VH-VL binders against FAD synthase (ribL). Designs and how they scored, part 1

All scores and structures are predictions.

Target 1, 153 residues: FAD synthase (ribL), of Halorubrum lacusprofundi (b9lsn4)
Amino acid sequence: MTRVVAQGTFDLLHPGHVHYLEDAATYGDELHAIVARRTNVTHKPAPILCAEQRRDMVAALTAVDEAHLGHPEDVFVPIQRLDPDVIVLGFDQHHDEADIAAALAERGIDCRVERASGRDPRYEDELLSSGDIVDRILKQRGSDCDGAREGQR
Unless a header shows other numbers, all headers, positions and changes below count from the first letter of the chain; antibody chains aren't numbered by Kabat.
F, E and O stand for the ipSAE by ESMFold2-Fast, ESMFold2 and OpenDDE, each averaged over both directions (binder to target, target to binder). V2 = 0.75 x the mean of E and O + 0.25 x the DockQ between their complexes.
[cut] stands for letters that were removed.
Atom coordinates printed by the task and the answers are left out, and those that the model quotes come from them; centres of patches stay.

## First folded at step 3 (VH-VL)

Design cb01 (from c11 with heavy chain L55F; framework fv_cosibelimab)
Fold by ESMFold2-Fast, scan of step 3:
Structure cb01 (fold): chain C 153 residues (1-153), chain A 121 residues (1-121), chain B 112 residues (1-112)
Amino acid sequence: as target 1 above (153 residues)
Amino acid sequence: EVQLVQSGAEVKKPGSSVKVSCKASGGTFSSYTISWVRQAPGQGLEWMGRIIPIFGIANYAQKFQGRVTITADESTSTAYMELSSLRSEDTAVYYCARGYRSGTYSPFDYWGQGTLVTVSS
Amino acid sequence: NFMLTQPHSVSESPGKTVTISCTRSSGSIASNYVQWYQQRPGSAPTTVIYEDKQRPSGVPDRFSGSIDSSSNSASLTISGLKTEDEADYYCQSYDSSKHYVVFGGGTKLTVL
């Protein structure tokens, strides 16, 4: 049995997240997702939704066997506990697979590091980024009080 | 050849903030930790916090929590330390230091040259 | 949180051996690695010993590190003292419960 770990923030779930997790699941027999807490996110704005809600949404996806919260101070804690055979990085990650494998090995975690395939939009106006979703909300709702509608309700 | 190069000396007023940079060259940036360590004139070394750029994780010494923010820009291989609500006691040389990827118990293998921050009116 | 205690200063003549201690106030000194850093006036620190007893490339074999569990201390030993060894020396360990790097107070080594 091959255990796969995928890790991310998963704020405002979008089709890019679904593709990532579905692709990650193909590397093994069971997929565990680790959902970052706000304290784990220092290189981008804090996620909109709380960690428990993001975990529950990820846990509901067909590709995911179990979803876990990250440790508030140390990203390695759930990875060490799960002892994965494979960790799958998102397509847009710029980190080298070998660099991540070496970092994990220094913590006693011996696993393969793979990268998920990319995904292009499948229809007009499909959003594949949490940042793009937030920008859309701010544009349409942040200062708009005239009651305009952009689509069917 | 690995080298850490820090920004130049700064003079700040009490109550302001300072942001010091540390640019890494000649090696891998994202998979190593960067710590910030300060030294007041004539005093010892004091750890402020660290960041692991590859995982987007920072942790801080209790004394500095709420006042210090450590960030990294992987595209420019640069780490930053911002200290707010400055007081005269913050006058010190601030060093960045590179460590192994896991934890901060591993040795610092390279140090920046230091940045003097003076807090005075 | 624990403290690492070093002597404030030590002095010795050239060619002799000096030992600098680093004592942990609570918890075992052997629970976490100990490093030693050398800092000359006006310079950034440099590593002379890491992981209790290892030497970085370029550090002379005159420098050695050791751990003594009975006294709960680490020691840096410098043999064949040279004037260039005159510096401040800092021990450093890690508090795994707090995720803190802990430095000793530093020892000023004078070589006369």
Scores: ipSAE 0.007, ipTM 0.498, lowest interface PAE 10.0, mean pLDDT 82

Design cb02 (from c11 with heavy chain S31K; framework fv_cosibelimab)
Fold by ESMFold2-Fast, scan of step 3:
Structure cb02 (fold): chain C 153 residues (1-153), chain A 121 residues (1-121), chain B 112 residues (1-112)
Amino acid sequence: as target 1 above (153 residues)
Amino acid sequence: EVQLVQSGAEVKKPGSSVKVSCKASGGTFSKYTISWVRQAPGQGLEWMGRIIPILGIANYAQKFQGRVTITADESTSTAYMELSSLRSEDTAVYYCARGYRSGTYSPFDYWGQGTLVTVSS
Amino acid sequence: NFMLTQPHSVSESPGKTVTISCTRSSGSIASNYVQWYQQRPGSAPTTVIYEDKQRPSGVPDRFSGSIDSSSNSASLTISGLKTEDEADYYCQSYDSSKHYVVFGGGTKLTVL
């Protein structure tokens, strides 16, 4: 059996996450997702939702066979435990495939590193990032919109 | 069926080196890891090191670093363990064992029959 | 960097149940999977439990594995003991930080 690992933060699920996981699942027989803890996220704003909730939401997706929490001090620990055949990076993740492959090799993990395909918005106003969703919430429900939609609340 | 077949018993003098072979048959050699585990008479199992042939990586237990070298020849599906500067306490049965890939979560699914190495003068 | 500690020996009568413990000296036992191997005299080891609690095909369901995080230990339980269960049993885990396979010291099971 071919085991695939996908990884990400998965805050505020959007169609981009679903596409990534569905694409990752095509690389093998079994898809495991690793969901980053807050301590694993250093180059982006901290996720809104707690790690356990994000894991549970990812675990509920049809493409995902099992979802796991990342290790607080070493992101490769769950990957070593799962011992995958393939790791699929997200389309917009900034990690270089060669750098990830080298880090895996140093830790004795023998798997391929692939990258998921991207996709374009399917309709006007489709939101494909958690940041865009947060911005939308702040504009429509935050303090700068107080009174603007009072009659519709 | 998958089988690991090891080379025959060796008698060596202190200070010499020994090279034991482990030939895999019936399965996919390059996909798996090969570990070497020894057992001195009346003692427990002691891990010496492993090789991941497809990555060209071998790593060794601290106790054996500098004395052990593990290699693999994918064309003949054979792994080798060479132990140098032999001492009397190196007298043991040496096993090869196949693990899935890194050997982290999967067990050793097949073991060789063992090779007795006796170090005496 | 860590050790796995097993009792040197255990004994029990045929038909009874025996449990062999494997305690990790540092770090959580749950951090890495635990395997159990059976070795009869003059033979190479064979796997009886992998990934904490899974049984290979051909291993009877009398053999079971478990993890107890509170005692930081793994256990192998053998019920309905038979004389052919007499053997040495070894637990094994992995140190991810060192890339080392770690074996317990082994337990001699006697069925009397």
Scores: ipSAE 0.005, ipTM 0.482, lowest interface PAE 14.7, mean pLDDT 82

Design cb03 (from c11 with heavy chain Y105W; framework fv_cosibelimab)
Fold by ESMFold2-Fast, scan of step 3:
Structure cb03 (fold): chain C 153 residues (1-153), chain A 121 residues (1-121), chain B 112 residues (1-112)
Amino acid sequence: as target 1 above (153 residues)
Amino acid sequence: EVQLVQSGAEVKKPGSSVKVSCKASGGTFSSYTISWVRQAPGQGLEWMGRIIPILGIANYAQKFQGRVTITADESTSTAYMELSSLRSEDTAVYYCARGYRSGTWSPFDYWGQGTLVTVSS
Amino acid sequence: NFMLTQPHSVSESPGKTVTISCTRSSGSIASNYVQWYQQRPGSAPTTVIYEDKQRPSGVPDRFSGSIDSSSNSASLTISGLKTEDEADYYCQSYDSSKHYVVFGGGTKLTVL
């Protein structure tokens, strides 16, 4: 049986995530997704949704057999424990395939590193990133509150 | 709050070696990359190499291959850069910088304060 | 290894917009993420843009990044220029074939 691992933050699920996981599932018999915790995400705004909720949403997707939380201090712990045959990187994830393959080999894990296919927007207003969704929310819902309106209570 | 704190300034003779330390505090160390970048007086930034502490994998720029060694001690959250066979052109401020992901593509999110190494007789 | 080429210097008056380019000599600029670092005199660099166009927490939205595949370049744009923006700016990418971080030569921004 071929075990596949996919990894991401999966905040504010969008069609790009679904495509990635569906493509990853084609590489083997079972797909495990690793969902990053807030402590694994720096250098950009923290995920809006808590890790457990993001995991549960990913676990509900048809393509995903099991979803796991990342380790708070060590990104490779769940990967090593799952002992996958294939790791599938997202199309837009700029991880070096060679670096990941070398790290896995150093740990004694025989694993292929593959990259998922890309997905183009199907229509002009389709949002394929969590950042774009957050930007849309801020533009449409981030208007200044009217203090006079509040005083009507 | 993450901080990278480097060892103090060094004055070295030509032909000797220098070892600079970079201690990380306030966050996770092992799964991040630590790069070393130097800057000669009035010049630009030059990447020397990086290490992924949890993997023990270090990569070096070709110019420094064979005379730079980057190591990490996960128990003390400290990275080290040792440069051997020092020449006057090695006089520079040496920075450590943390990449927030494990890959070589990782952007640097925190920088150390810099360590001045002066090579003179 | 490829080279990243930046103009040596740019200048503009307060309140105006300036754009700093970063051109990749071989291979596509879009093949690897581009970051931008700001270095004020006597200080360590700090990140103003990462992964082409993202801003770290605390960086004002007047800083923006973009990629233009047709010119094989990345750009840092700073609008509403302030005196405090006066600094050296470095672009940075990586060579995935050799696992090297590559810096541009740096651009000195003078305000006023």
Scores: ipSAE 0.000, ipTM 0.502, lowest interface PAE 12.7, mean pLDDT 81

Design cb04 (from c11 with heavy chain Y100W R101K; framework fv_cosibelimab)
Fold by ESMFold2-Fast, scan of step 3:
Structure cb04 (fold): chain C 153 residues (1-153), chain A 121 residues (1-121), chain B 112 residues (1-112)
Amino acid sequence: as target 1 above (153 residues)
Amino acid sequence: EVQLVQSGAEVKKPGSSVKVSCKASGGTFSSYTISWVRQAPGQGLEWMGRIIPILGIANYAQKFQGRVTITADESTSTAYMELSSLRSEDTAVYYCARGWKSGTYSPFDYWGQGTLVTVSS
Amino acid sequence: NFMLTQPHSVSESPGKTVTISCTRSSGSIASNYVQWYQQRPGSAPTTVIYEDKQRPSGVPDRFSGSIDSSSNSASLTISGLKTEDEADYYCQSYDSSKHYVVFGGGTKLTVL
């Protein structure tokens, strides 16, 4: 039985998340998703939805066998517990496969590291990121306010 | 905004060790790469090694393997470089530099102010 | 393990254009991004070009970067040369096989 792990924040589910998880599921017999907590998001606004709700939404997807919450202090704790055969990185994930593999080896975790395929918008105005969705909401329903200028001195 | 602040100048005796700190403020620490680069008086830049704090891995230049140790404390957003068995040739300004994201292709976007380490008898 | 070779010094008059080369000894220069750093006396280096040809905010458009696969070199070009451009310039790339950051030897630019 090959166990696959996928990891992400999964705020405001969009077709990019679904594609990632469906692609990740093709690498093995069961797919486990790890859903990140808010505590480590520093350069981007925190997720809109709480971690438990994001986990439950991910768990409801057909491709996902189980969804788990990440560890607030060590991203490798759930991975070590799950003991996967394959970890599938998102298409846009910043870490190189070789760097992840080296970090896993250092911790005694023996698994393959793969990367999911990307997908292009299928129609005009399809949104494939949570940040783009939030930006659209603010432009159409809220104030046009540049909060990033606050706190600079 | 984002700053890398290094510890102050050190004067060390030959054969001793030195540990220089680099504290990141105003931005993300763990997912970025922190490199250590030194520059002897009147000489060029020499890469010593790097750490990716979130991955817990460090890589060192061949010349410094066995003498240099690079560590990071994510709770204080501080990287450290320890150099042992100091010689007069180790007299240099030591810089920390941040790589954008954890990618190895990423340029250094911020540099520390430098720490002068003088090895004298 | 490759080396990046730069001329040790270049000089040119104000208002002219100068080009500083950075030649890779083995493997293709295009295999990995090249950055360029400026270091003025008494200061830490600062980035003038990243990812071959991109300029950080605040760097004048007089600075440009390019790659020439035929000579296996990267180049930093500074047009409209000013006295403020006097500095040491370092190229830098990455050896993906060894996970090493590689610096060129540096070029001292004098504006006469």
Scores: ipSAE 0.012, ipTM 0.564, lowest interface PAE 8.9, mean pLDDT 84

Design fa04 (from f05 with heavy chain S104R; framework fv_fasinumab)
Fold by ESMFold2-Fast, scan of step 3:
Structure fa04 (fold): chain C 153 residues (1-153), chain A 122 residues (1-122), chain B 107 residues (1-107)
Amino acid sequence: as target 1 above (153 residues)
Amino acid sequence: QVQLVQSGAEVKKPGASVKVSCKVSGYTLTELSIHWVRQAPGKGLEWMGGFDPEDGETIYAQKFQGRVTMTEDTSTDTAYMELTSLRSEDTAVYYCATDLRWGRGSYYFDYWGQGTLVTVSS
Amino acid sequence: DIQMTQSPSSLSASAGDRVTITCRASQGIRNDLGWYQQKPGKAPKRLIYAASSLQSGVPSRFSGSGSGTEFTLTISSLQPEDLASYYCLQHNSYPLTFGQGTKVEIK
């Protein structure tokens, strides 16, 4: 049986995450997702939601057979324990396939590295980024609230 | 090939402490997750605690919290399990068991020590 | 805590018989289950990992199946050297929990 691993932060789920995991699942018979802990995130702002909640949300998706937390000190620990046949990188992830393949080989992990396809928005107001969702919240809900409650109406 | 060799049998009085050792060979201690399992005479297996590589910390079963301490000495590739405030109910064979932290088949208890009998009696 | 219940608690069978032991988890554990054999006076030995994968060096007459909450260990043709206690273990979550064991005796 072919085991696939997908990895990401998965903060504030959006259709881009669903597309990534569905695409990753096509590479094998079972899909395991590794959800990064807050301390593992270096290429983007820290996630809003805690790692356990993000894992539980990912685990609930139809395409995902199991979801795991990343290791706080060594991002390859869960990958090596799972011993996958394929690792599928997200379309917009900052890691190059060759760099990841070299790191895996250095650790004695024998698997291939693939990259998921991207997708375009399917309708005018579709959000495909956690950052865009946060920005939308701040823009629409971050108004100054220093007025008295009675005076706001 | 991993081999676990435990310290010899011990006889203790109630209230004493015991420290069982588990010497690792064939791999370094840092490549393994060491767990401790006990078995009272004629009874089943009971997990006491062990190292969780995913969290990077040692976890103890609630029943033993406050009485058990699991440590390791990487310079000698030896793991230890110390149990304090011994009672007659602690009479058991104590096993160290391990799995590789990495690679295929990284599931619990691939390798076992031979066991250490600890007898607690007056 | 996840409770692991084995059945039967003991059985007696003849050489050549097909033997099945079942293990039930109180909640879903996926395939995070191992089977262990303990012969009298010896340390346990792993037979099966990931619910259905045979440990290297273990005879092919042993097999495991199941996922989620229901698991079975099968010995297709019981041999005298199979006299032992058999335990399932879940490692889906802490604390790790064993079944109570099944003692297998030869008639």
Scores: ipSAE 0.000, ipTM 0.483, lowest interface PAE 15.9, mean pLDDT 83

Design fa06 (from f05 with heavy chain S104K S106D; framework fv_fasinumab)
Fold by ESMFold2-Fast, scan of step 3:
Structure fa06 (fold): chain C 153 residues (1-153), chain A 122 residues (1-122), chain B 107 residues (1-107)
Amino acid sequence: as target 1 above (153 residues)
Amino acid sequence: QVQLVQSGAEVKKPGASVKVSCKVSGYTLTELSIHWVRQAPGKGLEWMGGFDPEDGETIYAQKFQGRVTMTEDTSTDTAYMELTSLRSEDTAVYYCATDLRWGKGDYYFDYWGQGTLVTVSS
Amino acid sequence: DIQMTQSPSSLSASAGDRVTITCRASQGIRNDLGWYQQKPGKAPKRLIYAASSLQSGVPSRFSGSGSGTEFTLTISSLQPEDLASYYCLQHNSYPLTFGQGTKVEIK
């Protein structure tokens, strides 16, 4: 009955993504995730994995009913097509709830905007960011890092 | 909500051509992949072809290749299916049906037109 | 082409009965399968997508299961309004192919 949309890049899936999608799912009966294409990501480094693979990984999560690719030119196209009742923003996403709500209203989408809760690390060294994971890989397995691997010394 | 409104019934002689239209409303044609499915009286559903957003091209079933042309007019949000060299065996209800272009591809077919009866008789 | 074999071709059942329709693909199609209901004189309507996901607004008595090559549509408690033909569709590869259909009659 109630359709929820979550959105993100979802590069290198981590527990923060899982928490976000699980929290988003609590707002309704059906959760759809929109996965950004590389062309949609201009304010940060391009994702490591291709959009189709990121979508398939997100689609495999229990909390997600369907996963969709974003539109190359207009992020609101799949949202308008899905006609959701709720959009849930990630805890750390730079979007303002009021700004998103205004943009949806202008497009005739009758949808409320919520924000997911954050969560605390469950154990030391838990990584909750794709950037942190990339940095860890470069530090431990890059050519300049003495060949040491985490957990082997 | 997506709505697909098709053109009215047609009666054609063998050897003629028919062009069925499918007007999209509620969303733009560029957001949806339009497919065409037919059903002969008392028979099952048969896929004829449709737009594949992954490759950006229209794919036709081999049986209809060379006789069918599927086109779109984005200025009017209208899709068309033209079938040439009509035979009595082409008597059927012709449906347009949608898939989400930017989706996973598990939306086949979430919306359907009402159908257009094409009767081919001498 | 992927051949979809659907069975039975027709069945008659009473209100409240459990009805099962099967669909077999000639090769693996993962979960790229939908189930469609067509009532007399109407366009088809999707009931199930991704082999087992219930379409929004479809009664919970309908369910789908299976993956790979063997798929099942179940109606747990048949209702009079369920009189219709039911079709499976594979969309794993082109050309898209439907099963031959199952006519469900209520007596």
Scores: ipSAE 0.000, ipTM 0.499, lowest interface PAE 13.3, mean pLDDT 84

Design fa07 (from f05 with heavy chain G105D; framework fv_fasinumab)
Fold by ESMFold2-Fast, scan of step 3:
Order: structure tokens, then C-alpha cells, then sequence
Structure fa07 (fold): chain C 153 residues (1-153), chain A 122 residues (1-122), chain B 107 residues (1-107)
């Protein structure tokens, strides 16, 4: 049995998330997704939706066998518990697979690190990022009180 | 609106240390991945290091290992870069830079500080 | 370390000209490449991310293309305000590395 782990924030699900998880599932027999808590996200604005809701949405996807919350203090705790054979990184992540593998090995986790394939939009106006969805909500539903800030929202 | 405001110019003697600050406004520091880039007069851009959100730790370019320390004070939304054992070739403008793209941790660098000139001379 | 090589190192062109700058990676970096503009005395500004995506607020005359090891930045109709140095950056793996830069001057 090959156990695969995918991880991410999964705020405001979009087709890019679905593609990532479907591609990750092809690496093994069982796909587990780890959904980051707000405390795990320090490199970008906090997720809009709470972790439990994001986890439940991910768990509902056909490709996902189980979805789990990340640990508030140590992102590797769920990974150690799951003891996966493969971890699949997202297409857009800048991290070196070897660096992630080394961090896992240091923690006694022996698994392969793979990277998911990317995909292009399938139709005009398809949104493939949570940030783009937020930007569109602000443009179409929010008051645009400061035009000088539009490019930085 | 996100703004990165750096500390003022510094003049140091060889062997001294310098600590440059980068104050974040418009977002909290914890929502950002801060990196440091320098540029010697008339030369190109050189990445020094920055926070790696996937590993949760700071990564330094090998050239600066042992001499550079990058820290953050979340209570004041300020990032710092300290460079020790200064040499004349460390004379450069030092920039802090970040990525604020929601749902993405891969796209560098959307916002930049104004730069801090550090001059090392005897 | 991944080495980024830009060409040309400098160019002079007239307003309205099409300008192309090339960036080559020493190994495959997928689309993990950005293009930056630095005007004299200013901090750099991102023009392109993910090799081909135009940064919000950047004029449409700027475009990026390429994947893997070969990348280009194109300015379809050069304007006087485009006088600047241009840099590519790979973020496929650490350490992050910049190209050496291309200086663009207007005749």
C-alpha cells in the first residue's frame, strides 16, 4: 500500500487545488491531505476561512481519502503520524524536493518527495488561485474607496 | 497598502557590524516572507537570504553563512538583517523584499523597501 | 547553484522599438522566473511573475515568455520611461539567483 500526503492551505477551493490533489493521488493507493492552520501560515495573508471548514471541503473531494488539520506548532507532526511513502508538493512551490526530503529524514520520516504537474486555464476567466478569487470579490462586491491601492490589494 | 520602510544610511569601519531594519505596514509581519537582497554600486542584484515559509526557517546564501543573521520582531512588525565582520566589498544598498500573493507562496518579490546604503571605509 | 545568464548586457534603442531581453538558466527551472525593472536611484519593481504573468499596474507593452531554461522579456513599443536595468530571478531552488542585468537606454 502506498500512502501519499499532499499539503496546503486550501483557502477558497479552486480548480488548481483539484488538479493538485488529483495528480497527487496518482502516486499511490491512498491520498491524505494536510490542511494548514492559520498559525502555520506566516508567508502570506491569513486564510479567509477557518481550518476546519477548509479541511471539510478538501475531505469532500473525490481524490482525497482523508483530510487532516496541521499541528499548530510543528507542521511535521501529522506527517510523522501518517508515516507516508510519498509527499507531493504543489506545482508552484519554490522549495527544493531534496531540502524537504532532508528535513523529513532528520525527523525519521523515510519517504519520497515528488512535485505535482501544473495546468493552464481550461476556459476564459477560470481562476486558479485563492488570491485571484479574493481580488475579484473585492473588485465586484466591495466598495472601492481608495483607487491608489487597487494594484496592491 | 503594503509599505516597507528601511532604516537610514550607515557608515562603518572594516570589522564592524551593521543591523538594517525593515518596518512593515499595511500587513502584519507574520503574513509575509521577508528576504534580503543587496546591490554593490554599479553592480547587479544579489540575494542574501530570507524566510522559507514551507520549512518555517530562515535560509542564507552560502557566501554570507556565519556573517549574516536575519530576525523578526512581530510585536513591532520589523524585520532585521545583521551583517558582521564588514569588509569594503560589503559596501552596497541593502533591500528588504516580500511576496504578498494570497494563496501563493511561490511568487517573489511584489514589494520592496526603499533600500539602505551601507558604506564600509577606513 | 543555478546560474542565470542575461543577454544583452546593455542595449540602446529608439522610442517605439521592440526590445527583447533573454535569460538562460543553467538547469531547468520550470516557470519559476520573475522579471524586475530598476530605474536609476530606485528599488527594483516586479514586472512579470511565473515567467509570463503580467504584474498588476504594469503596462501591457511588457510581456514574458519561456519555460525550462530559456526565457524572454519583450517590450513591444519602447517608451522613454522604460530607461532602466532589467533583471531576471529564478526561484525554483535556493539560493535564489538573479541574472547579471540588462541596461536599457533610449536614444
Amino acid sequence: as target 1 above (153 residues)
Amino acid sequence: QVQLVQSGAEVKKPGASVKVSCKVSGYTLTELSIHWVRQAPGKGLEWMGGFDPEDGETIYAQKFQGRVTMTEDTSTDTAYMELTSLRSEDTAVYYCATDLRWGSDSYYFDYWGQGTLVTVSS
Amino acid sequence: DIQMTQSPSSLSASAGDRVTITCRASQGIRNDLGWYQQKPGKAPKRLIYAASSLQSGVPSRFSGSGSGTEFTLTISSLQPEDLASYYCLQHNSYPLTFGQGTKVEIK
Scores: ipSAE 0.000, ipTM 0.476, lowest interface PAE 15.0, mean pLDDT 81

Design fa08 (from f05 with heavy chain Y107W Y111L; framework fv_fasinumab)
Fold by ESMFold2-Fast, scan of step 3:
Structure fa08 (fold): chain C 153 residues (1-153), chain A 122 residues (1-122), chain B 107 residues (1-107)
Amino acid sequence: as target 1 above (153 residues)
Amino acid sequence: QVQLVQSGAEVKKPGASVKVSCKVSGYTLTELSIHWVRQAPGKGLEWMGGFDPEDGETIYAQKFQGRVTMTEDTSTDTAYMELTSLRSEDTAVYYCATDLRWGSGSWYFDLWGQGTLVTVSS
Amino acid sequence: DIQMTQSPSSLSASAGDRVTITCRASQGIRNDLGWYQQKPGKAPKRLIYAASSLQSGVPSRFSGSGSGTEFTLTISSLQPEDLASYYCLQHNSYPLTFGQGTKVEIK
């Protein structure tokens, strides 16, 4: 059985997340998603929703066989435990496949690294990022100065 | 890799207490739900209870209520199961088991300890 | 308490045979069912979770099916190393309950 791992933050689920996970699932027989904790997110604003809720939402998606929380101190711990055959990076993730493969090899994990395809908006007002959704909420419903970012776990 | 390592075999007299340990290695105890299952010689598996660290609740099977206490020491990544007022029918292999998966719920007992034989005899 | 009844309690079969073990819950448990293999003198090992999902590293000859109250574990081509006791477990509600077990012997 080929085990595939996808990883991400998955805050405020949108069609881009669904496309990523559906594409990742095509690489094998069993798809596991790893959902980042707030402490794992360093290159973008902290997620709005707690890790447990984001995991439960991802777990409910048809393409996902199981969803896992990331480890607060070492993002590779769940990957080592799952021992996947393939890791599929998101289309917009700024990780070099070779760099990820090297990091995995150093940890004794032997699997191939692939990248999911991107998707264009299907209609003019489709939102394909959590950041765009947050921006829409702030612009239409709230103040620019109110709690746009919360503390990390 | 994650492992559950249990304490060694025990021989106890009727009326005594026993405390079995289960040390988590390769992961942290706070990310796991540890349960205890026993098996009398030649018999089937029997769930005794377990702790969900995320819920903060310890659940015991009614049969053992009042005699069993399950505790955890997060500083040493060790779970314990103490059974008091031992009887001959408590002679069994005691296992700790955990689920290492997260999702819509726990799928239970992905990993098992090696077992601890507790013999209750006069 | 939810009662889990397995059948048969024991069976003997030849290498290459298809073996089916059933597990019945006294009330609906959805897909909150696992199957466990215990070889003599060893700790149990999970084979199937969520009623039908194969545990990583488990040979593909093992499969699970069912939902609600009736479940089956199938070994499509029995091997000598499959000599073991097999247990179902419901985790739909506390207390967690195991079936009584099925002993599989190889002729």
Scores: ipSAE 0.000, ipTM 0.480, lowest interface PAE 16.8, mean pLDDT 83

